# Designs tried in a protein design chat: miniprotein binders against b1l550. Part 7

Target 1, 279 residues: b1l550
Amino acid sequence: MRLPEELLERARDIHSEAPSHRIKLDRVGSFGLKVPVEFKGFLLLAEADVWVSLPEGRRGVDLSRQVEAIYELSNPPKDPFSLCREAAISLLEKLNYADSSGVSIRFDAPLQDGESLKYYGVEISSIASDEIINKIRVEILGMTACPCTAELIRAYKSSEIAATHTQRSLGILEVSTKAEHPDPDKLASIIERAMSSPLRTYTKRPDEGGLVIRSLSNARLAEDVVREMIHLFLEEFGHLPEDTHILAAVRSMESVHMHDIYAERSFSLDEIRKEISSH

## First folded at step 3 (miniprotein)

Design t15
Fold by ESMFold2-Fast, scan of step 3:
Structure t15 (fold): chain B 279 residues (1-279), chain A 83 residues (1-83)
Amino acid sequence: as target 1 above (279 residues)
Amino acid sequence: SPEERVKELIEKALELAKEAIELAREGDLEEAVFLLMEAVILLYEAVKLSKEHNLPELLWKVAELLYEAFELLIKAEELLKKE
């Protein structure tokens, strides 16, 4: 089935019309587009959102040009960072009525885990206007253990119940910067190193016991994990521009509670350095 | 014509996808992945041409096929990695 050219031309003209109400919109676009990306030797199916600002005098955006912008840069598949940045710039070039544009790309990133693979979540964005702001968010599961449980084990050597006070925790690092996107593998590494122990894709019973023992030997509160993530981030990425903004967070799925524990800190590099060096 | 070129790309991509599915059924996952990658590339070119020449009906058809091809590619790649 095909629509007549006459109807297709009318549809195009509608977007150029004056709206019913002269109100600017901040983000209008195509969300949930499936795009291929090449990430560290893997071809992955990612989801992309593309948008532009819409001025108060224009009824709609040209969705065709948005789709063209992302697809022409996706063929052949390329790294998601270059794709994100280049597509955001291309959107402004193609849609000259827009003041700003943005692209977000989400995928599950593979990470080598012994002889197998595990996955962590990545979302990257580039927002273009007079400048370009790059954002990356990494989420990865790990394990935390209660410090109180660790002390109990020292008192009761035969207490297997005390030894099992561990829980899954989601670590989150988000970075917004005028520099290029940080390497997500390094962000994932920071999160895992801040945890009591990492989670494995495949474990044998001896490995499972080892994870529990390691967690209990390195017992940390969610608050401890956030502070350690920030410390490790500054060690690895302290060279980024001073106006770089970071969110560090942990959501602990507490096994002994009906609810989760959440800890976070947002800061700029300028802010955190002044805080750490204050007398 | 642009319309004819888009249809040629679709036909070639479908041919590659069909061959890839048969190879995957036979256990030839590496070759299936390669053919599906080629099919995806051809369908992306078809999308681009459909946009450039304002062919919205073909765009909707090729976008649908592109998504289907990506789903197959990801499934084949996952199976290949498990070997």
Scores: ipSAE 0.000, ipTM 0.149, lowest interface PAE 19.8, mean pLDDT 78

Design t16
Fold by ESMFold2-Fast, scan of step 3:
Structure t16 (fold): chain B 279 residues (1-279), chain A 83 residues (1-83)
Amino acid sequence: as target 1 above (279 residues)
Amino acid sequence: SPEERVKELIEKALELAKEAIELAREGDLKEAVWLLFEAVMLLWEAVELSKEHNLPELLEKVYELLVEAMELLYKARELLKKE
């Protein structure tokens, strides 16, 4: 073997050499990768992040092996939940110096809306170590109507149906669990049911008037929506493991203010059950 | 220029899609799926680049091509599953 060949071998070892400072890094990887996925019969282009932990004694991560792990599993396209879990496991197998790995996949999910489609946001993750933790975040727009203004108008005009301002509100449910990812369509449904009314892609004039009147009759504060989301979540998903962690949140884009209103609650199933049972 | 880069990505994606269709007709579904996957990835990059540099006319065209490429990829993948 000649010296030039030896130098090439040494150059390839850069990532395995000792770092300047012996500090562990939690997440090192390739972010913003484009991957096709199949979701409920639809072919969608998703965005993926892949990462691994880096031990204190190693300078760098083999990024090419990270990209290989997800791309091999994404051809042909498969469901994003299987892709997420399988890629996280594959990363640990391919990068044996890591003690944990993770994959996040983001896409806009189609939802049937009469004769058309509307879309809601989905982000799923799988984090692998000696166990696998699955995370899902769903975001969907709906409509809320202000109960305070409604009450003032009702009192002033002596009307049973109050006039008030309506606004778009973003509902958010995030779930972290050792079980399989919850069905995002069910999470989206919970959010929409907690709102004053859902938003529609297309509606005829009679249907549009009906949605507005329904929202005015079902006026809700952001705080009301979050509490209702939690209630509905427990009815649908209360069977998940007790250490399942949930975030429920609403961002209301107030039409009469320059600022948004935000309300949230994070909790574990064990925590919330104890809180509710104390009443 | 960003506009020239977008057009370059579109041209490469269309070449890959055409080759994939010909391979699929010849029965090479595995290679067709791979080439369609690459075409989709290039078109998605073109979409992002068109958004970043505010190229609305190209964005509209690229988005339509991306949808068509994804439909072809789905169809080729379904055929591959049946062999």
Scores: ipSAE 0.000, ipTM 0.327, lowest interface PAE 11.2, mean pLDDT 79

Design t2
Fold by ESMFold2-Fast, scan of step 3:
Structure t2 (fold): chain B 279 residues (1-279), chain A 83 residues (1-83)
Amino acid sequence: as target 1 above (279 residues)
Amino acid sequence: SPEERVKLLIEWALRLAKLAIELAREGDLERAVRYLELAVKFLAIAVEMSKEHNLPELLEKVRELLKEAEELLKKAEELLKKE
C-alpha cells in the first residue's frame, strides 16, 4: 500500500521548502520513542528523544530518518551510553543540513540491594557538533534525619542517640563532560553514602529498626548531604577533564513541613579545586 | 515507515519471548519475567502505532501476539511466586 511512483515524483518536498520566517531552531525531533537497551545484564525498555538543529532556510526535518537512526543502532540492544553517542553521530550523517544533533535516553536502573532489588532514575544524553558532550543525571531516594531536633531531644533525655524526624530525600548528581559517561551505579552509590541512610525495597521489623537507628546516628542537613556528595564525587571522578561540569543537589521532603528543603551547588572541576585548595 | 517500525517491534518482541522461554528452562525466572514484560510493552506500542497509522492487517497480528505474550508473562509470574 505505497503511493504510485509518479505521484511521489510530483509531490512537493515540504521539508526542503523555505519556512514562513527565516528563524533557526535549536532542537527539532522525535520525542518519547521507546527503545530497548541492555544495562548491566538487564534488557530494559527506555524512553528516548532525538533531535537536530534546523537552519533558518529549511522548513522541516525528516523525522522518519531520525527514528531510523536510533532503531538501526538499537538492534540488537546495546548499552544506553554507546547507543546515545552513536545515534547522535548517525543523526548528523543522515541529516547533513543540521549543525548539531542530540539524543537523550531515560530509564529506571535496577540495583541489587542485598537480596532485594531497588531502582534509581537515569537520564543520559549526547550532543554532537564539532565535538561530543555527554551528560548523565542520576536521581535516587534516601533517608535523612534532622540533627537540630535530635540535639534538642538528646539534651532533654541525656541520651547519646536522640529521637528526631526522618524524611525521604531525593539526591541528584548531574555530570556534563567531553569524556565517556560516568558509571551511574557509582553516582548512585555516592548519593546513598552521602545520605543518613539508603532506602530499602523490603525490610523486616528488626532490619527496619536498625535502619532507623543508623539514620538517627548519622543525622544530616540537606546542606551536609550536598557537601558530602561533592567530596565523594571528587574522590571517585576527580580524574575527569577540568571543564567537566557537575550539579549536586538534594531535595528533602520534610515530614514536619508542607514544603520541601532544597540545596544545590553547580561547579566545574577546575573551579572546585581552586576553591578547596584555598585556605 | 510506520509499517517497518511496527514490524521491527514485532521482531523484537518475538526475540525477547524466545529468550525468556530459554531463561525459564534454565531456572532464571526473574530475568524471564523481565524479558516478557519488555516484549509485552513492545507489542502494546506496536498496537498503538498500528491504530494511529491505519495498518489493519498488522493491528490484528499484533493484538494476537500481545494476548499470547500477556498469557506467557502471567504463567512466568505465577511460577516465580511459587519459588
Scores: ipSAE 0.000, ipTM 0.181, lowest interface PAE 16.4, mean pLDDT 80

Design t21
Fold by ESMFold2-Fast, scan of step 3:
Structure t21 (fold): chain B 279 residues (1-279), chain A 83 residues (1-83)
Amino acid sequence: as target 1 above (279 residues)
Amino acid sequence: SPEERVRELILKALELAFEALELAREGDLEEAVRLLEEAVKLLAEAVELSKEHNLPRLLELVRILLKWAERLLKLAEELLKKE
């Protein structure tokens, strides 16, 4: 969106005034902007938030410059990672009163599933100051099954037990690094491989039975899934800088409970390597 | 072992619960309720034994099974009341 010059000039005058109270604000900006992005050959409509720090002596942020910064870089649509980084830098350059800037972009990423597509959640951000920190969060649904129940199913061969002891689980990998954003498809793959089985976009009745049997053959607790995610992450992304921070988590949506089971671990690459190498 | 005892309690409770489901299908709701009450008792004992001996995997499994058996018991009781 383009604003008339007269309106832009008047807005800048107001925002440069002294505030009622001299208090610094950490994040002030435009949230929920719709931006087109190109992701692995797909044109997607993403949602973006842009913000800057606001010093204690300034009443407001120039919102029109924030909008210009991201839309200028999003036409034509480009990959969301470059858009995120470049917009954060541009925002800090255009708004010289700010000490830091940030851009967050979220979208549902398509993933090939046989001859169909399924989707997983991606949120990326870049925060610019005297350095740039890139963050990515991937969330994907899969299936988990309790290892203890696999033994019981062999005794009773009951689909009722299987239905009770298999559940949808949300796997989460979040990476914060000074390097480039990790490939979200690889993060999604790590999560799915750590699960008892992936979920499919479309299943027939016979395929549903096969999915349950696969889950029971690879039964894992939420705690097991988190540990496996960390192991697989280190195999794929152990080359990232030592100060890279990772969150691995699983939220299991138990069909027999009113609440979820949750397991997580946060760590830096330096921290986890020291832990694994110890006795 | 405590683990073996918990597994025995689970297996007996499941046997009772599945027998109760079969009886309920045949319309014998009174006997189904009786068997489910026994299954719930056995699973409650398994929960306490799992806590006492710090068996976190079995504790989680037994809690899931206990909740399942309690729901079946409530369903059977409600169906019996409607008769």
Scores: ipSAE 0.000, ipTM 0.122, lowest interface PAE 18.9, mean pLDDT 79

Design t22
Fold by ESMFold2-Fast, scan of step 3:
Structure t22 (fold): chain B 279 residues (1-279), chain A 83 residues (1-83)
Amino acid sequence: as target 1 above (279 residues)
Amino acid sequence: SPEERVKELIWKAIELALEAYELAREGDLEEAVRLLEEAVKLLAEAVELSKEHNLPELLERVRKFLKLAEILLKFAEELLKKE
């Protein structure tokens, strides 16, 4: 049941009418769109949000125009970084009443794990105005081991191998920059290297023993992991513009608590370099 | 000596905590909780002795051990509650 096009043309353009209240809206758009993307040789089904700013004098946004913009750029599927940037620019060109536009794309990224695959979370965005800001957030699970319990047991047994509790921890790196999006595999690698040990998709008992021993030999507090993530990030991505903003965080699902432990630090590259160099 | 007494209390508490860990693994959570309560009690005594005899280095270590024993006790109690 589709109306003829001529009847739609005779209807009022509701979106261009004056609103009930003259208030600017920061983000109006289509959220939760399913979009195919190509990521490092894999075809993935990603989830996308697209939006534009809406001026105080306009009642609504052309939502169908937003969907058209994403559709045109996603067929055939392309890499999510190019899709994100190009769609944000296209939205501003197609919706000339908007002062800014944005696109976010979320997916689970495959990572080679021995003979299997594991997955980590990626969210990328591009926000376009008179400049373009690119943002990426990577989340990956790893293992941490308590250094306090390890030290207690080591002191008692005079042993090189200490027993302690281990737990899953979620590492988070978020980067906002005027440069290109950082490679998410490198961000995931930084997080895993900062942990006591990475997690595996599949391990046999002997390999599990090795993973646990590695974790126990490299016991770290959530605070230790965040500091190490920042250190490793600066070694890999210290070349980014000075106004690049980073969030480094760890959420430890403590096996000896009913609650999680959380540690984070937000900083710009300019801020953190001055802090490290002066102390 | 006061230092020897504090060390004895610490070592006894560690022994109880390790025994409690093994019992918890075997499913004997009631006995694990009992042993951890005793470990906490011994470490609290060690804290007081370290204060009375002005042993600051030992006091710092005992406080860390006490906090760990309290964490282990709470974990064992939670596990017992879910049974």
Scores: ipSAE 0.000, ipTM 0.132, lowest interface PAE 21.0, mean pLDDT 78

Design t23
Fold by ESMFold2-Fast, scan of step 3:
Structure t23 (fold): chain B 279 residues (1-279), chain A 83 residues (1-83)
Amino acid sequence: as target 1 above (279 residues)
Amino acid sequence: SPEERVIELIYKAFELAREAIELAREGDLEEAVRLLEEAVKLLAEAVELSKEHNLPELLEKVRRILKFAEWMLKLAEELLKKE
C-alpha cells in the first residue's frame, strides 16, 4: 500500500536536510536520459545528462524537477544546441539553491557520403552560472598512412604492402567557448581534411583501392594530423573569443601494433597565436 | 490530437531505429532490417496523418525523417546481402 499523502510530501523534504558532511558537490543530476532532437532536418535519438551544483548545507537535489526541465523543452523535438542552452538556464531557474547547472547531449550525426550516409559522434554541453559556456566535441574516423612506407610503396607500386601499412584513426576536436556552439559539420570537415583519407560507409573493391592510394598519397603521422587540424581550425574559427579553449587529438589504431598511438594538444586561441608568433 | 499522434509515431519509429542500430552492431542484421522496415512503416503512416490533418510544417519534417529511415534500411539490407 501507499503511504499517506502527508508522509509522502514530507519525504520530499529530505533533500533540504543537512548532509552527513558539509561538503559542496560540483555535479549532481540525472545521467543517461533518452531525448529526441532535430538536427539539420533529421530526427535523432540523443542521450542527455543534466546536473546542478549542490551547496554544502543541502543533502540532495530534486531529480524529478531536472528531468521535467529537459523533457518540457524536448517535446516537440528541437535543435540540440538550443535545447542544451535553454535546459541549462531552466535548471538554474527551477533549482534556486544551485550556483551552476549543466546539460550534455550526445548523438551520432549523419554526414552525406556520396549517395549514402555515414555517422560521426557529437557531444555538446552548456554550463550556466553568471555566464554560459558552450562546449562541443566531435569524433570521426578516417585513415592514416606512414609517410616512410608510403614513399616506398609509390616507388614499387605494391598494393599488398599498402594494405599492411594503412590504419584507422579517430580524430577529435573539442571546443569550449562563450560564443555559440561551432557547427559540428565544419569541425568534422576539418578532421577529415587533416587525415590521409576519410572512411566511407559504402566501398566496392575498386573504390577500396582508390581509398588506399589516396591515403598513401597524403601520408601523415598522428602528430602531423593534430598540427594540421589546429591549422585548419584557426583558418575556420580563428574569429572566436581569445579565451576559447580547444582540444585537438588523434588516436591511431596501428595495424602492426597491439596498442594505439595517441597525440593531442590543448590550447586557448590567445596561447596558440602567441606561440606561433614567437619566431 | 492529430499532432500528438504524429509525434507518437515518430517516437516509436525512433525507438525501433535505435534498437536496430544496436542489433546491427551485434551482427544481427536480419533483425535490424526487420525493425527498420517497421520504423519506415510507422513514419509512412505519420506522413499520411500529417496530410489528412493539414499539418504542413510537421509533414515536411516527417518526410525528411522518413527519407533518413529509408536510407538506413537500404544500408542495412546491403550489409545483409554481403553476409
Scores: ipSAE 0.000, ipTM 0.096, lowest interface PAE 24.5, mean pLDDT 78

Design t24
Fold by ESMFold2-Fast, scan of step 3:
Structure t24 (fold): chain B 279 residues (1-279), chain A 83 residues (1-83)
Amino acid sequence: as target 1 above (279 residues)
Amino acid sequence: SPEERVKELIRKAMELAWEAFELALEGDLEEAVRLLEEAVKLLAEAVELSKEHNLPILLEFVRLLLKIAEKLLKKAEELLKKE
């Protein structure tokens, strides 16, 4: 049931009132909105979060207009990068009490895999204040193989390729920059190249054997994968502003353990260059 | 020595069995079966050599390895038939 508009017009404006406690809130908004986006020729259903900062003197945020704005910007569907930037700017312009605004859009990105498709996770954000900070997070599954067990089997067998346990590993690259969002396909490529082998959606027996052999020939610790991801990232994206922040991480779902192995490193381009040059 | 010859036969058989495992992973079950048949032959020869030269400890190990290789061969043949 909808209440008469006259009652709503006569009600107090709760949002503009003073709060019970004068405490600033960093993010207040609508989370989990479903929005269509156009990504590299695909129409996808994405999940969006929109938010603004709330000053200590204001009780609440009027989000109805802001939700309408993002839906208007989403129709017709546009690329998620433009949607993030335009919506964040629009929110900050429309909500004059806010110091900052943000938009985050999440979806599974299709990636050509021979004659089929595979998918990787993408989260794109834009945070607007005195400047705009663009953030992208890419997650993709790959395969890793244990070099420790490989060495034990190699010593036992004296083989060209040692057997070892393999497992799915989740590679993560997150980039925060004042420049444009990096291309997620390039980030996904970096992650896959750092792994022992990529995973595929469709595999014939010869291809499946080839992936396993590739993984066994290229056995890597989670720590090795993170370092390789950083190395490959610097080769591809080292031209980004020096204050660009990166998180590189791997979660290895160990096939011989009841728990996962996790390795990560966060850094700015300035920090990592100084660290590398000190050796 | 007879002992060293038996160890060499075991080493060769194990190399063939491991190559068969790798080929099975590549989907080449027919070749995997062939290599496991050769591994079984080498281990059978090792059993006979161990008996001939009265090597009781090595004989027991080679008999166990032969049984394992025979089981692997049977499993590979079963998988090949299911194709």
Scores: ipSAE 0.000, ipTM 0.071, lowest interface PAE 25.8, mean pLDDT 80

Design t25
Fold by ESMFold2-Fast, scan of step 3:
Structure t25 (fold): chain B 279 residues (1-279), chain A 83 residues (1-83)
Amino acid sequence: as target 1 above (279 residues)
Amino acid sequence: SPEERVEELIFKAWELAIEAMELAREGDLEEAVRLLEEAVKLLAEAVELSKEHNLPELLEYVRRMLKYAEELLKRAEELLKKE
């Protein structure tokens, strides 16, 4: 069932009226939309938010035009990066009262792990105004092991292989750039290579013992992992524009403590290059 | 046009596959399997139409989608058997 034309016209009239208070709003839109996307050969059901800025003199936005913008571009399903960018541009074109628009798309991305698949979190955004800013955030689980604890236990036992506190750790890379979205698989790979050991989906062999041994051989503090992620990021993506902003972070879920350990660094490519060059 | 017909079949198959994935997540595996069987059928038809009308770019795209839909169907069937 559809609304009568009279009700639709009345709603449009209301939205164009002056508001009770002349205050601009930064983001007004439709949040939690389900959209199909095609990601590296996989059909995924993603969750999308679409929004525009609302000027101080206008009471409301046309939500139906927002939904139309993203759904028109999602048929047939296409890659989420193109969908994100194109929908943000379309929103700004369709809603002429807006100074800016944005689209965010979230999904769990499949990653090949031997003969199995594992999943990591991806959120992408495109924000359109006088220019387009593309953002991507990747989150993936891995393992860390404390080098200080490993060294103390090894000394105590007079053994090269020692029990230590091993932790599941969530690695995070977030990139904001005027260039195209970085490949999330490459970001996920950077995070996994920076950790003591990646988490495996393979559970049939005695892989748990192997992971512990590998983690002990590559024992790293959360601080070490963040520094390594930044180093690897610069090797892979140092070609991005100098005003590209990056967040690198690790949240270590301590197995013997009730609290998490967190390490983070935010920087622009320009800033980090100057810092590294000064050392 | 033939291209528009292929795109229509793709869209309908995607709608079915998306609904099936949500149903499977909620535990409605029998209905998920049924919808995925329908999606596979529509994509197979899209493959044949793409061949018939010599649409190589759509053909490659539809083949990848068909393979993915077949994989989803297999996974849903495996989950249903475990119950």
Scores: ipSAE 0.000, ipTM 0.192, lowest interface PAE 18.3, mean pLDDT 77

Design t26
Fold by ESMFold2-Fast, scan of step 3:
Structure t26 (fold): chain B 279 residues (1-279), chain A 83 residues (1-83)
Amino acid sequence: as target 1 above (279 residues)
Amino acid sequence: SPEERVKELIIKAYELAMEAWELAREGDLEEAVRLLEEAVKLLAEAVELSKEHNLPELLEWVRFALKMAERFLKKAEELLKKE
């Protein structure tokens, strides 16, 4: 007797039925799955979303096949880049009615900071169809200092005024490419180098005076940080395919205002090279 | 970690259910029932572990998996009685 085949056949019949309305859906799947990943020697619990496209003539997707695809590939835990890419491919193979599939994996990446660890945000995706598009987004906090405040300090030789205009800023780099995912540690490094000063994790009270002085010596607007991030990205990753798309952004949490300042630029490598060469 | 253990139990139960599925297709219902009973036991352990360590998302998935495994077991037992 073919008991599981009979149950699968009945489930297939329900999901293969005509829907109430013949409308295509772009993303149907299992969101918020917990999956173990291995990242640079660390075993982490990541959060994953898996999805497929649904054609206009089909009522539903087999959600159990989606969970099977990612969990089979996550045992034993592997690097999140290989998991993301392989799961997206597996979803298309297992669910042949789909035109496209995708997987996103989110985690906090550890980075060594002296004797302590600090963490930065990573989200990676792979979207499979006739080709694979790999995406990575890195977010890390740092410090910026207003150039106007630096000018006032030079006039008065007072560091107290400068402290009022020092603020936290979130740096963001997002890359979409047909090549392999860029190394997130290198993206995080680019963001930190573009800022006035990186933030550190301490078990004891931090040396706040040293951080303020460093930030003032490297005073930058959010707009300056975005331009520097783009410059540093091109030095490190300028050899990626020309159709690679990048988002560089900074959100500055202004200490003297109730609102944030935001600066952003989206571009392809082909676009930015033509822009730079025309000047 | 508790999360890793719960996932290990789910994967092992899935492997047993897949083997039981192949055995049931070949007509070996006695062995299929045995493997499904083992799968149900592992998933019940995963449910308790998920409750003890407050893992609500995994608990939801484990409960679903357990319900499916119990349904497969009941159907395999029904088919075995017909032989």
Scores: ipSAE 0.000, ipTM 0.116, lowest interface PAE 19.5, mean pLDDT 77

Design t3
Fold by ESMFold2-Fast, scan of step 3:
Structure t3 (fold): chain B 279 residues (1-279), chain A 83 residues (1-83)
Amino acid sequence: as target 1 above (279 residues)
Amino acid sequence: SPEERVKELIEIALYLAKIAIWLAREGDLELAVRFLERAVKILAKAVELSKRHNLPELLEKVRELLKEAEELLKKAEELLKKE
């Protein structure tokens, strides 16, 4: 059996109806959309999320208008920074009941690694309301070596030579600012320089041993890596607005444990400058 | 950069040489020779890289380190032959 046309007409308006409970929702949208982007000369297939705030008096959002907002701006493919900003603005204009909108785009960014490429994770967001806030998150794997085990082995062997376990560590830098998105390649470089050593896509046997030896000679706690990332970030990006918010974090995949070690620090530029200058 | 790669190779070779010296002191001359052979090979690669990318200051430094590593390797090999 089919529904009468009058009932079908009412069903089409369901999203504009009052909800069962008059509660505002912060983020409602389409998550996991596939979108082509152009990044530093590469055409990449990125994954995008688009959302709006939903007022207490409205049951649902028009999801088709969200998809239209991002796909109109992604053809032809463009850089993900412009796409995020323009789509967030467009989304807010198209969905006039919303107080805010956001767009997030995720992809693996290519980085030159000798004669090959390696990749690091990038997530770029723009959130539009009365102002635009731009957010970028960069994640890259590096190597860390445990200084605690190194000291124990050195003491036991009565030697100047440190031996210890090494592990992959994920470095994370996240920046939220009213200025333009920071260059992700520079953020990735900061993370790699803070690590005991970088990782590579391909190593020949002598180079492989060399990376391990470098890591062992530069043994660092996850806490050491976070502090060094913050120091290097301030050297490169200290010019950003004082209300810029940063998250610096390291997740160490400990080779001798079934669990990971995690260290992080969140701060504003104003906050961290005052903290450093106070001593 | 090529300059950073040469500096990295130098650091690796120096650490391998330190390990070799420690192994020799512990009486493991066979393993000491193997570590020194690796250090020499890495420094030789650093010399070639410094030539290819025209880095004259690093080239001179790497040549000096390579000579020192080769002499150390020769001494370790002579000690091993006496066992």
Scores: ipSAE 0.000, ipTM 0.113, lowest interface PAE 21.1, mean pLDDT 80

